# Ledger of designs, part 28: VH-VL binders against Putative uncharacterized protein F40H6.5

Target 1, 136 residues: Putative uncharacterized protein F40H6.5, of Caenorhabditis elegans (q09277r678to813)
Amino acid sequence: RMVNFANVMEVGDNITITGHIWQNASESTFNLYVGMDPKYLQSYISIHINMRWATDGIVYNYFWGMWNYQFESYSTRPFSRGLPYVLSVVRGINYYDVYGNGQFIKKFGIIGSVALHQVGAMYGYQQWNIDTVKMN
Key: E = the ipSAE of ESMFold2; O = the ipSAE of OpenDDE; V2 = 0.75 times the mean of E and O plus 0.25 times the DockQ between their complexes.

## First folded at step 20 (VH-VL; framework fv_bexmarilimab)

Design f3 (from f0 with heavy chain T104Y Y105S D106Y; at its last look DockQ between E and O 0.73; V2 from the best seeds 0.00; counts 0 for: pae E 6.9 > 2)
Fold by ESMFold2, look of step 20:
Structure f3 (fold): chain C 136 residues (1-136), chain A 124 residues (1-124), chain B 108 residues (1-108)
Amino acid sequence: as target 1 above (136 residues)
Amino acid sequence: QVTLKESGPTLVKPTQTLTLTCSFSGFSLSTSGVGIGWIRQPPGKALEWLAHIYWDDDKRYNPALKSRLTISKDTSKNQVVLTMTNMDPVDTATYYCAHRLFGYSYSGYYFDYWGQGTLVTVSS
Amino acid sequence: EIVLTQSPGTLSLSPGERATLSCTASQSVSSYYLHWYQQKPGKAPKLLIYGASSRATGVPSRFSGSGSGTDYTLTISSLQPEDFATYYCQQHYSTPRTFGQGTKLEIK
């Protein structure tokens, strides 16, 4: 599900998605894109959130013309297959705070010049339903 | 060496459908990240983006013209086709096809290789 | 849509002079998605500057770009005869991708 924002994401903005994890999910992914016309392998990703359901964690990265595999970082995951979820991502000055089901799970640092992270879209995909999307 | 060349009619009548073909060489549309766009320029005026098609058949259109445009590709022929319906004299322009570098470039997507352009005149 | 407004519309200068061309966006864009093109009569545009400040392959060092947010500048430090052409800025931060209306750089 792709959502273009009416305005670029500002410090303090909170994007919240809700939905349901598929009973047989293998992966679920959420990206915040720089720009208003996102395309995988083309557009820059300010934060990449990837859930690998065969493991117990969440993988975080960014895409700035290439993946930085040395930058990959991890958190625990409060979500379960077949259950509803709430994922919130809050823009800070030079970071994102990530919440799962109301629990803080990750502070992800924004790479490079913060001024260039003019986030204009989100894209959530793979094996979860995204039922609602809300930005404060 | 990357080359692109536009072909199709140079004169169409109002209300007719324009079909333009971009034939290219030196790259493949089956390569991940590759895309071809169409841009037009009325005589003496600014460039206007029309549409873009990617290797995975993702298609993007100028919203002002979306109802009139169809873009498609034939990877085996190294061709991209643009169709524009209900042509009007204001659509008289030089039409270009263009290719951009793969998405691992620092600047993201941009038009780097252009065809020579083909002038399409719409008149009675 | 994001409108790019270029100024001046026409700039008349002599070889050896410094040219400064302005591009103003109707809303803030990431400079990574802002590019400059040169176009000579009867020819397709040629990429000069990508990502606001990076020179395309083979572009002479006299061409430079700068800017951020809404305001961008192309500078040609010492004009050569082949530099007299029309220059366009272009953004692909959002759909539709748009071009400025152009600045014609002509010999005085």
Scores: ipSAE 0.024, ipTM 0.641, lowest interface PAE 6.9, mean pLDDT 86
Fold by OpenDDE, look of step 20:
Structure f3 (fold): chain C 136 residues (1-136), chain A 124 residues (1-124), chain B 108 residues (1-108)
Amino acid sequence: as target 1 above (136 residues)
Amino acid sequence: QVTLKESGPTLVKPTQTLTLTCSFSGFSLSTSGVGIGWIRQPPGKALEWLAHIYWDDDKRYNPALKSRLTISKDTSKNQVVLTMTNMDPVDTATYYCAHRLFGYSYSGYYFDYWGQGTLVTVSS
Amino acid sequence: EIVLTQSPGTLSLSPGERATLSCTASQSVSSYYLHWYQQKPGKAPKLLIYGASSRATGVPSRFSGSGSGTDYTLTISSLQPEDFATYYCQQHYSTPRTFGQGTKLEIK
């Protein structure tokens, strides 16, 4: 689901989502969008977190009018299909720290000028449930 | 060539409902990324965004006016309709519809084509 | 809402002079969500600059845009007679999409 933030994400802010992965999930995706009223498939993505369950990892990237696959990075995936999950994304000065089930799994460096990455919304979609969304 | 044209009553009485139609050509509202927005401008004043409708029927409204606004589309007729209830003299303005473009090559979305606008006067 | 404040309200200059128009946002906005429009009396607004610094098709090179965060600027290097109009900045970073109050560029 799409969630618009009340305020732009600042350094130290932590977005935490909880739910469960579908038993037969093919993909599960989480995006942080630039802007506070994003349009799916039409807005810039500061960080893209994509779980492809045919593989053993997580794919990270960003979207700025187009995909650049040279900027893809990867991490382990501490989640399992059919099980509950906790995903946390923390905004750093010029990076995101990503945690899964309490475990640090990735430091994603913000691509391009940090000044452009004024994040104001998130979107989780595909084959997982999102039960809670918190920002603190 | 992209063209847009606003049509509807130019005189509305207070408390009545305004219905405006935006007829366009040169593009389809079934095309991904396309949208139509309504913007108004009181005489000698600044521009105010009212509402927007996307190709996928996603609708956005100015929160201050949301309770009075309804936007809809008829893709087959190349038309977008805006209704505004409980009109007041303060709503007297030139009303524009505009084409919203999101182009990956342009790195953003904005109003690139505008209709001529239609002046709507609210008066008893 | 994000308030865009333009300055000055009115700018009186002569042809050939340099014009500098300011647009200040009440909060930081990504430059890709900031645009400029030109409007002449009795006409609809015309897209001038998109993404803070990109000229729309057919816009002369004397027009340029710059800025980031909360501060944006439209510059006309050498004013031509047809440039005298009202200019608006606009953001779509958040809802509602908002416009500045405009700067009227008039001939001295």
Scores: ipSAE 0.733, ipTM 0.906, lowest interface PAE 0.8, mean pLDDT 93
ESMFold2 (binder alone), look of step 20: mean pLDDT 88; pTM 0.889

Design f4 (from f0 with heavy chain H52D; at its last look DockQ between E and O 0.71; V2 from the best seeds 0.00; counts 0 for: pae E 8.9 > 2)
Fold by ESMFold2, look of step 20:
Structure f4 (fold): chain C 136 residues (1-136), chain A 124 residues (1-124), chain B 108 residues (1-108)
Amino acid sequence: as target 1 above (136 residues)
Amino acid sequence: QVTLKESGPTLVKPTQTLTLTCSFSGFSLSTSGVGIGWIRQPPGKALEWLADIYWDDDKRYNPALKSRLTISKDTSKNQVVLTMTNMDPVDTATYYCAHRLFGTYDSGYYFDYWGQGTLVTVSS
Amino acid sequence: EIVLTQSPGTLSLSPGERATLSCTASQSVSSYYLHWYQQKPGKAPKLLIYGASSRATGVPSRFSGSGSGTDYTLTISSLQPEDFATYYCQQHYSTPRTFGQGTKLEIK
């Protein structure tokens, strides 16, 4: 599910998505894109949040023309297959704070020049559904 | 070696439909991350983006021209086709196709290889 | 739609001189999506600078780009005869993709 923002995401803005994890999910992904008309493998990703359900965690990265596997980072995952979820991402000055089901789970540092991370869209895909999207 | 070449009619009458073909080699449009776009340039004027098509058949159109444009691909022939309906003398321009190769540059959406262009004149 | 306004429209200079070409966006854009192209008469555009400041392969070091937000600059530090051409900036920060109207760099 692609959502283009009306405005660039600002410091203090909070994007919250809700939905449901598939009972047999293998992978679920959420990206915040730089730019106002994003395309997978063409647009830069400011934060990539990837749940691989064969493991216990969430994988975080960014995409700046290529993936940077040396800078992958991880958190625990408060979500379960077959259950509802709430994912919230709050933009800080040079980081994102990530919350799962109301719990703080990760502070992800913004890579490179912060001024260049002008986030204009989100894209959530793979084996979950996204029922609501809210941005402050 | 990446190459692109535009082909189609060079003279079109007002109200007719223009069909242009971009034939390419050195890459496949089924490769993840690959896109091809069409850009035109009226004589002595600025470049104007028309449409893009991507490896996953996603399409983007210039909103000002969207009702007149259709872009499609034939991966087996290494071709992309643009049609533009209801041509008008203002549409006289050189038409270019151009592509982006994923991973060639670490900077987002730009056109790294261009065809030579084909001039299309709209007059009776 | 993001309008890119280039100035000057025409720049007349001699070989050896420094050229400064401006591109102003109607709203802030990410510099990663701001690019410069060179076009010679009868030829297709050629990528010069991508991401505001990175030179494309084979582009001489006399070409440099800079800028952020709304204001971007292409500089040619010492003009060579082959540099006389029209230069376009281009953005892909939002749809539609747009080009500036061009700056024609001509020999004085």
Scores: ipSAE 0.007, ipTM 0.609, lowest interface PAE 8.9, mean pLDDT 86
Fold by OpenDDE, look of step 20:
Structure f4 (fold): chain C 136 residues (1-136), chain A 124 residues (1-124), chain B 108 residues (1-108)
Amino acid sequence: as target 1 above (136 residues)
Amino acid sequence: QVTLKESGPTLVKPTQTLTLTCSFSGFSLSTSGVGIGWIRQPPGKALEWLADIYWDDDKRYNPALKSRLTISKDTSKNQVVLTMTNMDPVDTATYYCAHRLFGTYDSGYYFDYWGQGTLVTVSS
Amino acid sequence: EIVLTQSPGTLSLSPGERATLSCTASQSVSSYYLHWYQQKPGKAPKLLIYGASSRATGVPSRFSGSGSGTDYTLTISSLQPEDFATYYCQQHYSTPRTFGQGTKLEIK
């Protein structure tokens, strides 16, 4: 389910989610949405974090009307199916720092004008459980 | 071709419930990304958003009017229904239903097609 | 809620002139969630500009939108007789979706 933030994400804010990956997961995805009350499949995404468990890493991108493969970036994946996880996303001045299980795994540069990336919600979906959601 | 048309009573007494139906064609509310909204406009006044309903039955209401509003859909009939309880003369307005036809994934939600609107007068 | 304030309330111009309409938001919104509509008397609103600067299908090139943050502008480079109408800005950055109070563009 979509989680709306009380305020727009600011520099220094840390979104941390915990739960566990499904034993037979094929995909697990996390999005930060632009807007204070966004709609799944209807709103722009500031950062897209996608775990495709057939591969060894994590895919990062953004959605501003269309998908562009040229903007994909990657990192290691410190998570395993069937195990608990901690995912943290920290807002920088023009980037996100992503941590997995306490390890720094990616600095994702915000694509386009930072002023457009007024993030007000998150959505985790597909084959993992999200037990807690906390903001710094 | 996309078309929307509002139907329902044009005269309602105070305290009664208004039921409006939006009948549409040229698209399906079963299509992912599709949404329909209701907007009203008092005579000579500005526009006011009332509620939205989406393909997945997600619903959004104007907080100021939420307690009085109910929106629902019948995908098989290509209809969206809006009910508004406890009508008052201040609710006299032209009521529109509108759609976002080109609702591609991760594109903003705006009203690109509108019905012609139906004037609802609340009077004793 | 996000309040959109349009100015001026009424704009009186002649055909051929340039029109500049303002929309100010009570707080910053992403430009992708700011839209403009045109409404003529007795008719439903018509989508004119979406995402602050993109013209809807069939909209003439004389219409343009710009802006970011809290300040947005609709410009008509050379007014045509059919352009005289009321224009509304609208945001869906947050709930409730809100409209400006409108700018009436009338013929001088």
Scores: ipSAE 0.593, ipTM 0.882, lowest interface PAE 1.0, mean pLDDT 93
ESMFold2 (binder alone), look of step 20: mean pLDDT 89; pTM 0.907

Design f5 (from f0 with light chain H92Y; at its last look DockQ between E and O 0.36; V2 from the best seeds 0.00; counts 0 for: pae E 5.9 > 2)
Fold by OpenDDE, look of step 20:
Parts: C-alpha cells; structure tokens; sequence
Structure f5 (fold): chain C 136 residues (1-136), chain A 124 residues (1-124), chain B 108 residues (1-108)
C-alpha cells in the first residue's frame, strides 16, 4: 500500500513496516518515493528494496526515470516466506540503513545528489502483507 | 498540437453548483502519464490549484475544497469535467484547465499547456 | 501545505537590466517539483522553467532558474520589453499543489 508521510523524511527518521510474507511469494517490494504524493509507476524512487524469493538475497536500487542495473546492490535476506517480518529503513545523511527482524542487513548509499532525495512516501507491494507502518 | 478549452456558465448564483468542461485535442487521456488539472485565479490574485485527474482515473483534490469538488473524465470525448458545489461570491475567478506533461515517468508534475481560461462570476 | 513565498512583490526595472526573483518554500522540496510560470494580463500562465532550472520549449536563454531545498531563484539576465509580467513559482511535490503569490515585474 501507498503511505504518504506527514513530513519529509529527515536524517534519523525510521520507517518501520511489519507484516507477513506470503507462503508462496515470488516477489515482495518496498519503495521510498520522492514527493509527498507520489504516483505509482510514475514517481522517482529514492530506494528500491526488492525480494525475489527465487534468490537468497535482497536487491537494492533507485529509479530516476530509468533503471540502471549497474546501480544494483545486494544483501542477505533475514526473512522467510510464510513468516512475519519487521523491516526498518533509517535515513542517514547520505544513505539508508536497512534492518530486517532487528538485524542490520544493508547500508545503501543514496545515489546522485542527496538534495534531490526529498522522500515523502512509501509503497509496499506484491506478495506480502503490510500490517503496520510507523515513522519515528 | 495540444489545445485545451474551458466551457460552462460564466454566471452562477450563490449556493448553485458550477459545472465546467475542459475539451482538449492533440493528446489522449488514455495515454499513460497524461493528466489534466484545474486551476483558478481570482481577479488580481494568485493561482490556486483545485483538482487533478490522471489517465488511469486517479484523482487528486485540494483538501480545503475537496468536499465541494468532483473531477471526472470522458476519454472518448476528450473531456474532463469539474463540478464545484455551493458556490459563493468568493469563488469568482478565472478557471483554467491545464495539461500535465506527457511522459513515461515522473518529470516533476508541471502544467505545460493551459486553456485560455473562463471567467466565472458568482453573483445574486 | 507547502507555502511558497515570493519576493519581492513588485520589481520595477528597466529594459536591459538584470532581474532576480526569489521563491522560498516553507519546507524543503525536490527541485524536480519546483516550476516557474509567466503570466501576462488577460492571458493564461505560460510554463517558463520546470524542474527549477530547465527552460521550457521556446524560452529564451536569458531566463534561468536555480536553487534547491527551500530557496529558488528565477533570473532574467537582460530584460526585454516582453518580459514585463507576473511570475509565479509552483510546487507539485506535495498536495495541495501550491503557487507563490507572484512577483510583478513592471517597467520602471
């Protein structure tokens, strides 16, 4: 689901989502969007977190009008299909720290000018449930 | 060539409903990325955004006026309609419809083409 | 909502002079979502600058935009007679989409 933040994400802000991975999930995806009222499949993405369950890890990237596979990075995946999950994304000065089930799993360096990454919304979609969304 | 034109009543009584139609050509509202917005401008004052509709029928409203506004589209007629209820003299303004830049992806949401506008006066 | 404050309210200059118009946002916005429009009396606004610094099609090179975060600027390097108009900045970063109150550029 798409969630618009009350405020632009600042350094130190933590977006935490909880839910359940589908038993037969093939993909689960989380995006942070630039803008306070983004349009799915249209708006720029500051960080893209994609779980492809045929693989063992998580794919990270960004999207600014085009997809560049050279900017993909990866991490371990502390989640399992059919089980509950906690995903946290913390905004750093020029990066995101990503935690899964309380475990640090990735530091994603913001690509391009940080000044452009004025993030104001998130979207979780595909084959997982999102029960809670919190920002603190 | 992209063109837009606003049509509707130019005089509305207080408490009545205003219905404006934006007729356009040079593009289709079925094309991904296309959108149409309504903006008004009271005489001698600044611009105020009212509502927006996307090609996929997704709609956005000015929260301050949402309860009074309805935006819809007829893709087959190349028209977008805006209704505004409970009109008041304070709503007297030139009303514009405008085209959102065509594109595959977000390019910053600006209005690249505007209609000439239609002056709507609310008066008893 | 994001409030855009433009300054000055009125700018009186002569042809050939440099004009500097300011637009300040109540909160930081991505430059991709900050735009400038030119409006002449009795006419609809015309897109001038998009994405803070990109000139729209047909816009002369004397127009330039800059800025980031909360502070944006429109500059006209050498004013031409046809440049005297009202200029509005606009953000589409947050709902509602908002415009500045405008800067009227008038001939001295």
Amino acid sequence: as target 1 above (136 residues)
Amino acid sequence: QVTLKESGPTLVKPTQTLTLTCSFSGFSLSTSGVGIGWIRQPPGKALEWLAHIYWDDDKRYNPALKSRLTISKDTSKNQVVLTMTNMDPVDTATYYCAHRLFGTYDSGYYFDYWGQGTLVTVSS
Amino acid sequence: EIVLTQSPGTLSLSPGERATLSCTASQSVSSYYLHWYQQKPGKAPKLLIYGASSRATGVPSRFSGSGSGTDYTLTISSLQPEDFATYYCQQYYSTPRTFGQGTKLEIK
Scores: ipSAE 0.692, ipTM 0.899, lowest interface PAE 0.9, mean pLDDT 93
Fold by ESMFold2, look of step 20:
Parts: C-alpha cells; structure tokens; sequence
Structure f5 (fold): chain C 136 residues (1-136), chain A 124 residues (1-124), chain B 108 residues (1-108)
C-alpha cells in the first residue's frame, strides 16, 4: 500500500499504521520514500523496516540504488504472527524513532545529508495488511 | 544488450493524432521495477518529458499535456505505445523512448537507455 | 512544476580548461533525483551524473557533480575534444519530470 503525502515529512511528524500480521507471514516491510512522487523499486528509501517472521527481530536499512549493508541494524520485535499491530515512525532532526505497539524499539540514524531525505511517501507490503494510515 | 527504437509517422497534419511505438529488447516490462518513458525535443530546444508507464501498468503524464496523451504497453510484444491527439506545428520534435534501471543489491550500477529518436514534423 | 535554470547558456572554452556548469531549481529538491545528461548533435542524451554526484557507468573521472537543495554544479576538470556538447540537468523529484534548458559547451 503506497500512500503519497500532501507535504514533505517534517521534524516531529509521526506516521502511524495499524493492521494485522498474517498467521503464516514470512516477511512484512515498511518503507519511507524520498521524493514527492516516488515509485516502488525506482526510488530511494530513507528508512527500510523489514520483519522476517522466522526470527525475533526487525532489520533496518536504507536504499540508494543498493542496500547499504554497513548500516544494516536490528531491534527486537513486539509484533506476533496472527495478531494486530501498531507501527509508528517519528521523524527527528537526523533520525527516526520507531515504536511498536506503543513501545520504543529503535532510533535509526538518517544516512548521509539530512537535507536530502525529503520524505514524501510510505509503502507497506508483503504478509501483513494495513488497515489505517495516519500522519500527524 | 538493451535496445529501444521509436517508430511511427514522420509527417503529420495539424489536428491529426500521432501514434508512436517504442520497440525494445534485452529486458521485459513484466519485470518488477521496469518502466518506459517518452521524452520529446523540439529542434534546438530543451527536452520535455511526456509520460511514463511501469511494469504494474502505473502511468504518469506531464500535466500540461495529459488531456492529449495516452500511454499503453503490450508486454508480450515488448512494445509501449504513445498516442498524442490534436497535433499542432508546435509539437514538431524528435520523440524518444527511454528506460532506466537500478543495478543489483550489492552494486551501484545505474543504467539509462534511450532510443535513437524519431523526428515528427507537423505541417499542412 | 519545478523549473531548472541552467547557466551559462553558452560556455566557450579550450581543451584542457576547467568547465563549471550551473543548474538552479525553483524549489529545493532531493539530490538523489537530480541528474546530468550530455547530448551531441543528432544523438540521444546520454546519462552522465546521477544523484547529483555519482558517475554513470563508463563516464570518465574528469566529470564530477555536486550540490544540494536548489543549487547544483557539473564540473569537467580538464576538457577533452569530445566533451564539447550540450549539457542538461534533470529532476524527477516531483511530477512532471523536468529538464533544464541546457548549457552549450563550445570550443573557443
């Protein structure tokens, strides 16, 4: 599910998605995209949040035409297969704070020049559904 | 070996509809992430983007020209078609189709392929 | 739409000299979506620099790009005879994708 923002994401903005994890999920992914009219598989990702449901954690990265494996990082995961979830991502001055089910789980540093990370969309996909999307 | 080639009429009368075909090889428009765009250039002037179509049939148009443009694809024939209605002498230009591709996960390869272009002249 | 303004319109230099070409956007854009093209007469444009500063495959190291926000620069450190061409900047940060009007680099 791609959602284009009306305006560039600003410091202090919070995007929150809710939904359900599939009972048999193998992966679930959430990206924040750079650009006001981005395209999946064509555009740069400011933060990539990837859940591999066979493990206990979440994988974080960013994308600039390739994945930057030097900055691949991890957190614990408060979500479970077959259950509802709430994922929130808060834009800081040079980072994102990530919350799962109301709990802080990761501070992810923005890679490179912060001014380049003009985030204009989100895309959530793979084995979860997304019921609501809210930006405030 | 990636190639693109534009084809269609080179002379069109005012008010007629132009139909251009981009025939390509070396990649498939069914591949996730792939897209084909159309760009034109009037003689001696700047390039102007017209439209794009993607593997998932997402279509993007230049808003100034959107009412006159239709883009479509035939994935099995490796073709993309652009139709532009109500042609006018100011639409005289070389028309290009182009394809952009990111490289693999572990490489920084970035590819941008263009056809040779076809000059379309609009005159009575 | 985002207007890209290039300067100078024409730049006359000799082989071996350094060329500096400017591209100014009407609004701030992410440099990830700012590209430079080279075009020779009768030919399609050729991608030179992508993401403001990265060279496309096969582009010589004498070409470099820089910039952010509204101001971007293409530099050719030591001009070769084959570098005399027209150069365009392009953005696809927002729709419509737009090109600058070009800088023609001519042999003096």
Amino acid sequence: as target 1 above (136 residues)
Amino acid sequence: QVTLKESGPTLVKPTQTLTLTCSFSGFSLSTSGVGIGWIRQPPGKALEWLAHIYWDDDKRYNPALKSRLTISKDTSKNQVVLTMTNMDPVDTATYYCAHRLFGTYDSGYYFDYWGQGTLVTVSS
Amino acid sequence: EIVLTQSPGTLSLSPGERATLSCTASQSVSSYYLHWYQQKPGKAPKLLIYGASSRATGVPSRFSGSGSGTDYTLTISSLQPEDFATYYCQQYYSTPRTFGQGTKLEIK
Scores: ipSAE 0.043, ipTM 0.669, lowest interface PAE 5.9, mean pLDDT 86
ESMFold2 (binder alone), look of step 20: mean pLDDT 88; pTM 0.883

## First folded at step 23 (VH-VL; framework fv_ucenprubart)

Design wa (from w4 with light chain T94I; at its last look DockQ between E and O 0.27; V2 from the best seeds 0.00; counts 0 for: pae O 9.4 > 2)
Fold by ESMFold2, look of step 23:
Structure wa (fold): chain C 136 residues (1-136), chain A 126 residues (1-126), chain B 108 residues (1-108)
Amino acid sequence: as target 1 above (136 residues)
Amino acid sequence: QVQLVQSGAEVKKPGASVKVSCKASGYTFTSSYAMAWVRQAPGQGLEWMGLIDPYGGSTWYAQKFQGRVTMTRDTSTSTVYMELSSLRSEDTAVYYCARGPYDSSRYEGTNWFDPWGQGTLVTVSS
Amino acid sequence: EIVLTQSPDFQSVTPKEKVTITCQASQSIGSYLLWYQQKPDQSPKLLIKYASQSFSGVPSRFSGSGSGTDFTLTINSLEAEDAATYYCQQYYSIPPLTFGGGTKVEIK
């Protein structure tokens, strides 16, 4: 599910998605995109959040035309296959705070020039349903 | 099919400049995030020169070439250019362009370069 | 900057014998390593990604292994058309594009 924001995400803004993980999920992904009208496969990703359901964690990175795997990082995952979930991402001054089911799980530092991370959209895809999207 | 076609061989004198072109076809030119330039001197290995983003025109040059390489693109002709100035005999090489990542939907499937152009021989002789 | 050191620089090998080429990284790169084949007067061709995964159309005699800092490319039974120079490349952190120095394989 792609959602274009009405305005650039500001410090303190919180995007929250809810839904359900597929019973047989293999992978689920959430991205925040740079730009107000980004293209799914072409736009830069300020934070990439990837659940690989065969493992016990979440993979984080960013995409600026290429993946930079030296900045790949990890957290534990509070989500389970076949269950509902709540994912929240809060923009800080040079980082994102990530919450799963109300639990803080990761502080992800913005890589490179913070001023270039003008986030205007989100996309969640693969083996989860996204039922609601809320921006505060 | 995706194809990169480069301009023909050139012979230059020391101190001159050369501009090599690389025309893309078979895909949306601005859908790739990078086009690389890599050279290979006779009997030598591969040496990266820089990248250009075909959509925005941003460039990243290898430190060795900073100050004498310029990369540009023309989106109307789907063409990238590499210009190398102040040529020396050690700049004799085959110069390649290569298409970089074009699909960010797969986390592990986007960070390599294919296809490569056929190469352009630049000979620097006095 | 990540440095890739290949060995050997050159290997002359009897047909049907096994060829082993090594690539050592100056720091851990996980499994983010490519292998290329470059035949005389041709552009490089991708053989293997992610240290061990073959690209489509690559003969099964080619295999890759390793992770971290130590990687190998193996040609299980050398064919005449495999005479080429082989390069490793890391894609753990790009740019810069970083290549090994190459290993030239000739038929004895």
Scores: ipSAE 0.272, ipTM 0.744, lowest interface PAE 4.1, mean pLDDT 89
Fold by OpenDDE, look of step 23:
Structure wa (fold): chain C 136 residues (1-136), chain A 126 residues (1-126), chain B 108 residues (1-108)
Amino acid sequence: as target 1 above (136 residues)
Amino acid sequence: QVQLVQSGAEVKKPGASVKVSCKASGYTFTSSYAMAWVRQAPGQGLEWMGLIDPYGGSTWYAQKFQGRVTMTRDTSTSTVYMELSSLRSEDTAVYYCARGPYDSSRYEGTNWFDPWGQGTLVTVSS
Amino acid sequence: EIVLTQSPDFQSVTPKEKVTITCQASQSIGSYLLWYQQKPDQSPKLLIKYASQSFSGVPSRFSGSGSGTDFTLTINSLEAEDAATYYCQQYYSIPPLTFGGGTKVEIK
């Protein structure tokens, strides 16, 4: 259900994630955490991609588990249930660019100190699979 | 069939505590479902009190009840408890437990509630 | 917290008539709105999620619409069994989750 990946991203790095979404998925979520060993309510969530398949949500959160829905945004979902997907995350100087199936999804601004934003852990969970994760 | 069965009506004096139980059945108690408590004063609307993650035991309380409410669970009996202390007359209400979607990796807690328990009337009077 | 304002507070409606209930959010909540039905001496029952998605077992005469700040629950043709109080609830914001004040629908 959940896949954990821990590799620190540097500026210019590109993480490519592949897998497939369940045919009958009702919700699928992807989180990127700051740090190599994120702890619940104790770590930054830099990227949150939540697909509830009735409404899409993209949000980034602050430290200590504050879920700030004011940062939630909506966009066309480039993914489809029952099909393979490619998710790409590119680390910029003060942002992350996220692509889905080659389509730009969103630019996530880095909040707070850039020095703290060493995204090293990701969690894909709920009703989709992560088959591969590659860096650069 | 998913069911939530709550304990019986309670009559308490001001200053006392009440502990309401909610027994869950028909699904995996420690799965991706949280249990929320919502109360309703007579003739009034619905008020969310908080929620508990039965798996980890994590709780989130509405600020209004912080320090006065305690939610716990017993995984062996698939039961969630809500204890409210320092009762006052304004606490007179029907208290509901309600199951909601929950993912411990997120901070948003419960989204919607289904099903609901039958409710427990708590009457606080001198 | 996000405040939900329902309108009207009360409706007395003749069977077979159309019922419209509105819910206005103090800020945009996208489609993260629910509708519940509560009959006297019963617990609430979920009718609509994501503003317009009917929950399982809900009669087709019930429908939800809207996004952002303005939402509507419609009962296309009121049945006697629909006498109840209806509540909207948002699940967009950080807790607390909040409910509208409710709309009581009675049958004439």
Scores: ipSAE 0.007, ipTM 0.616, lowest interface PAE 9.4, mean pLDDT 85
ESMFold2 (binder alone), look of step 23: mean pLDDT 88; pTM 0.896

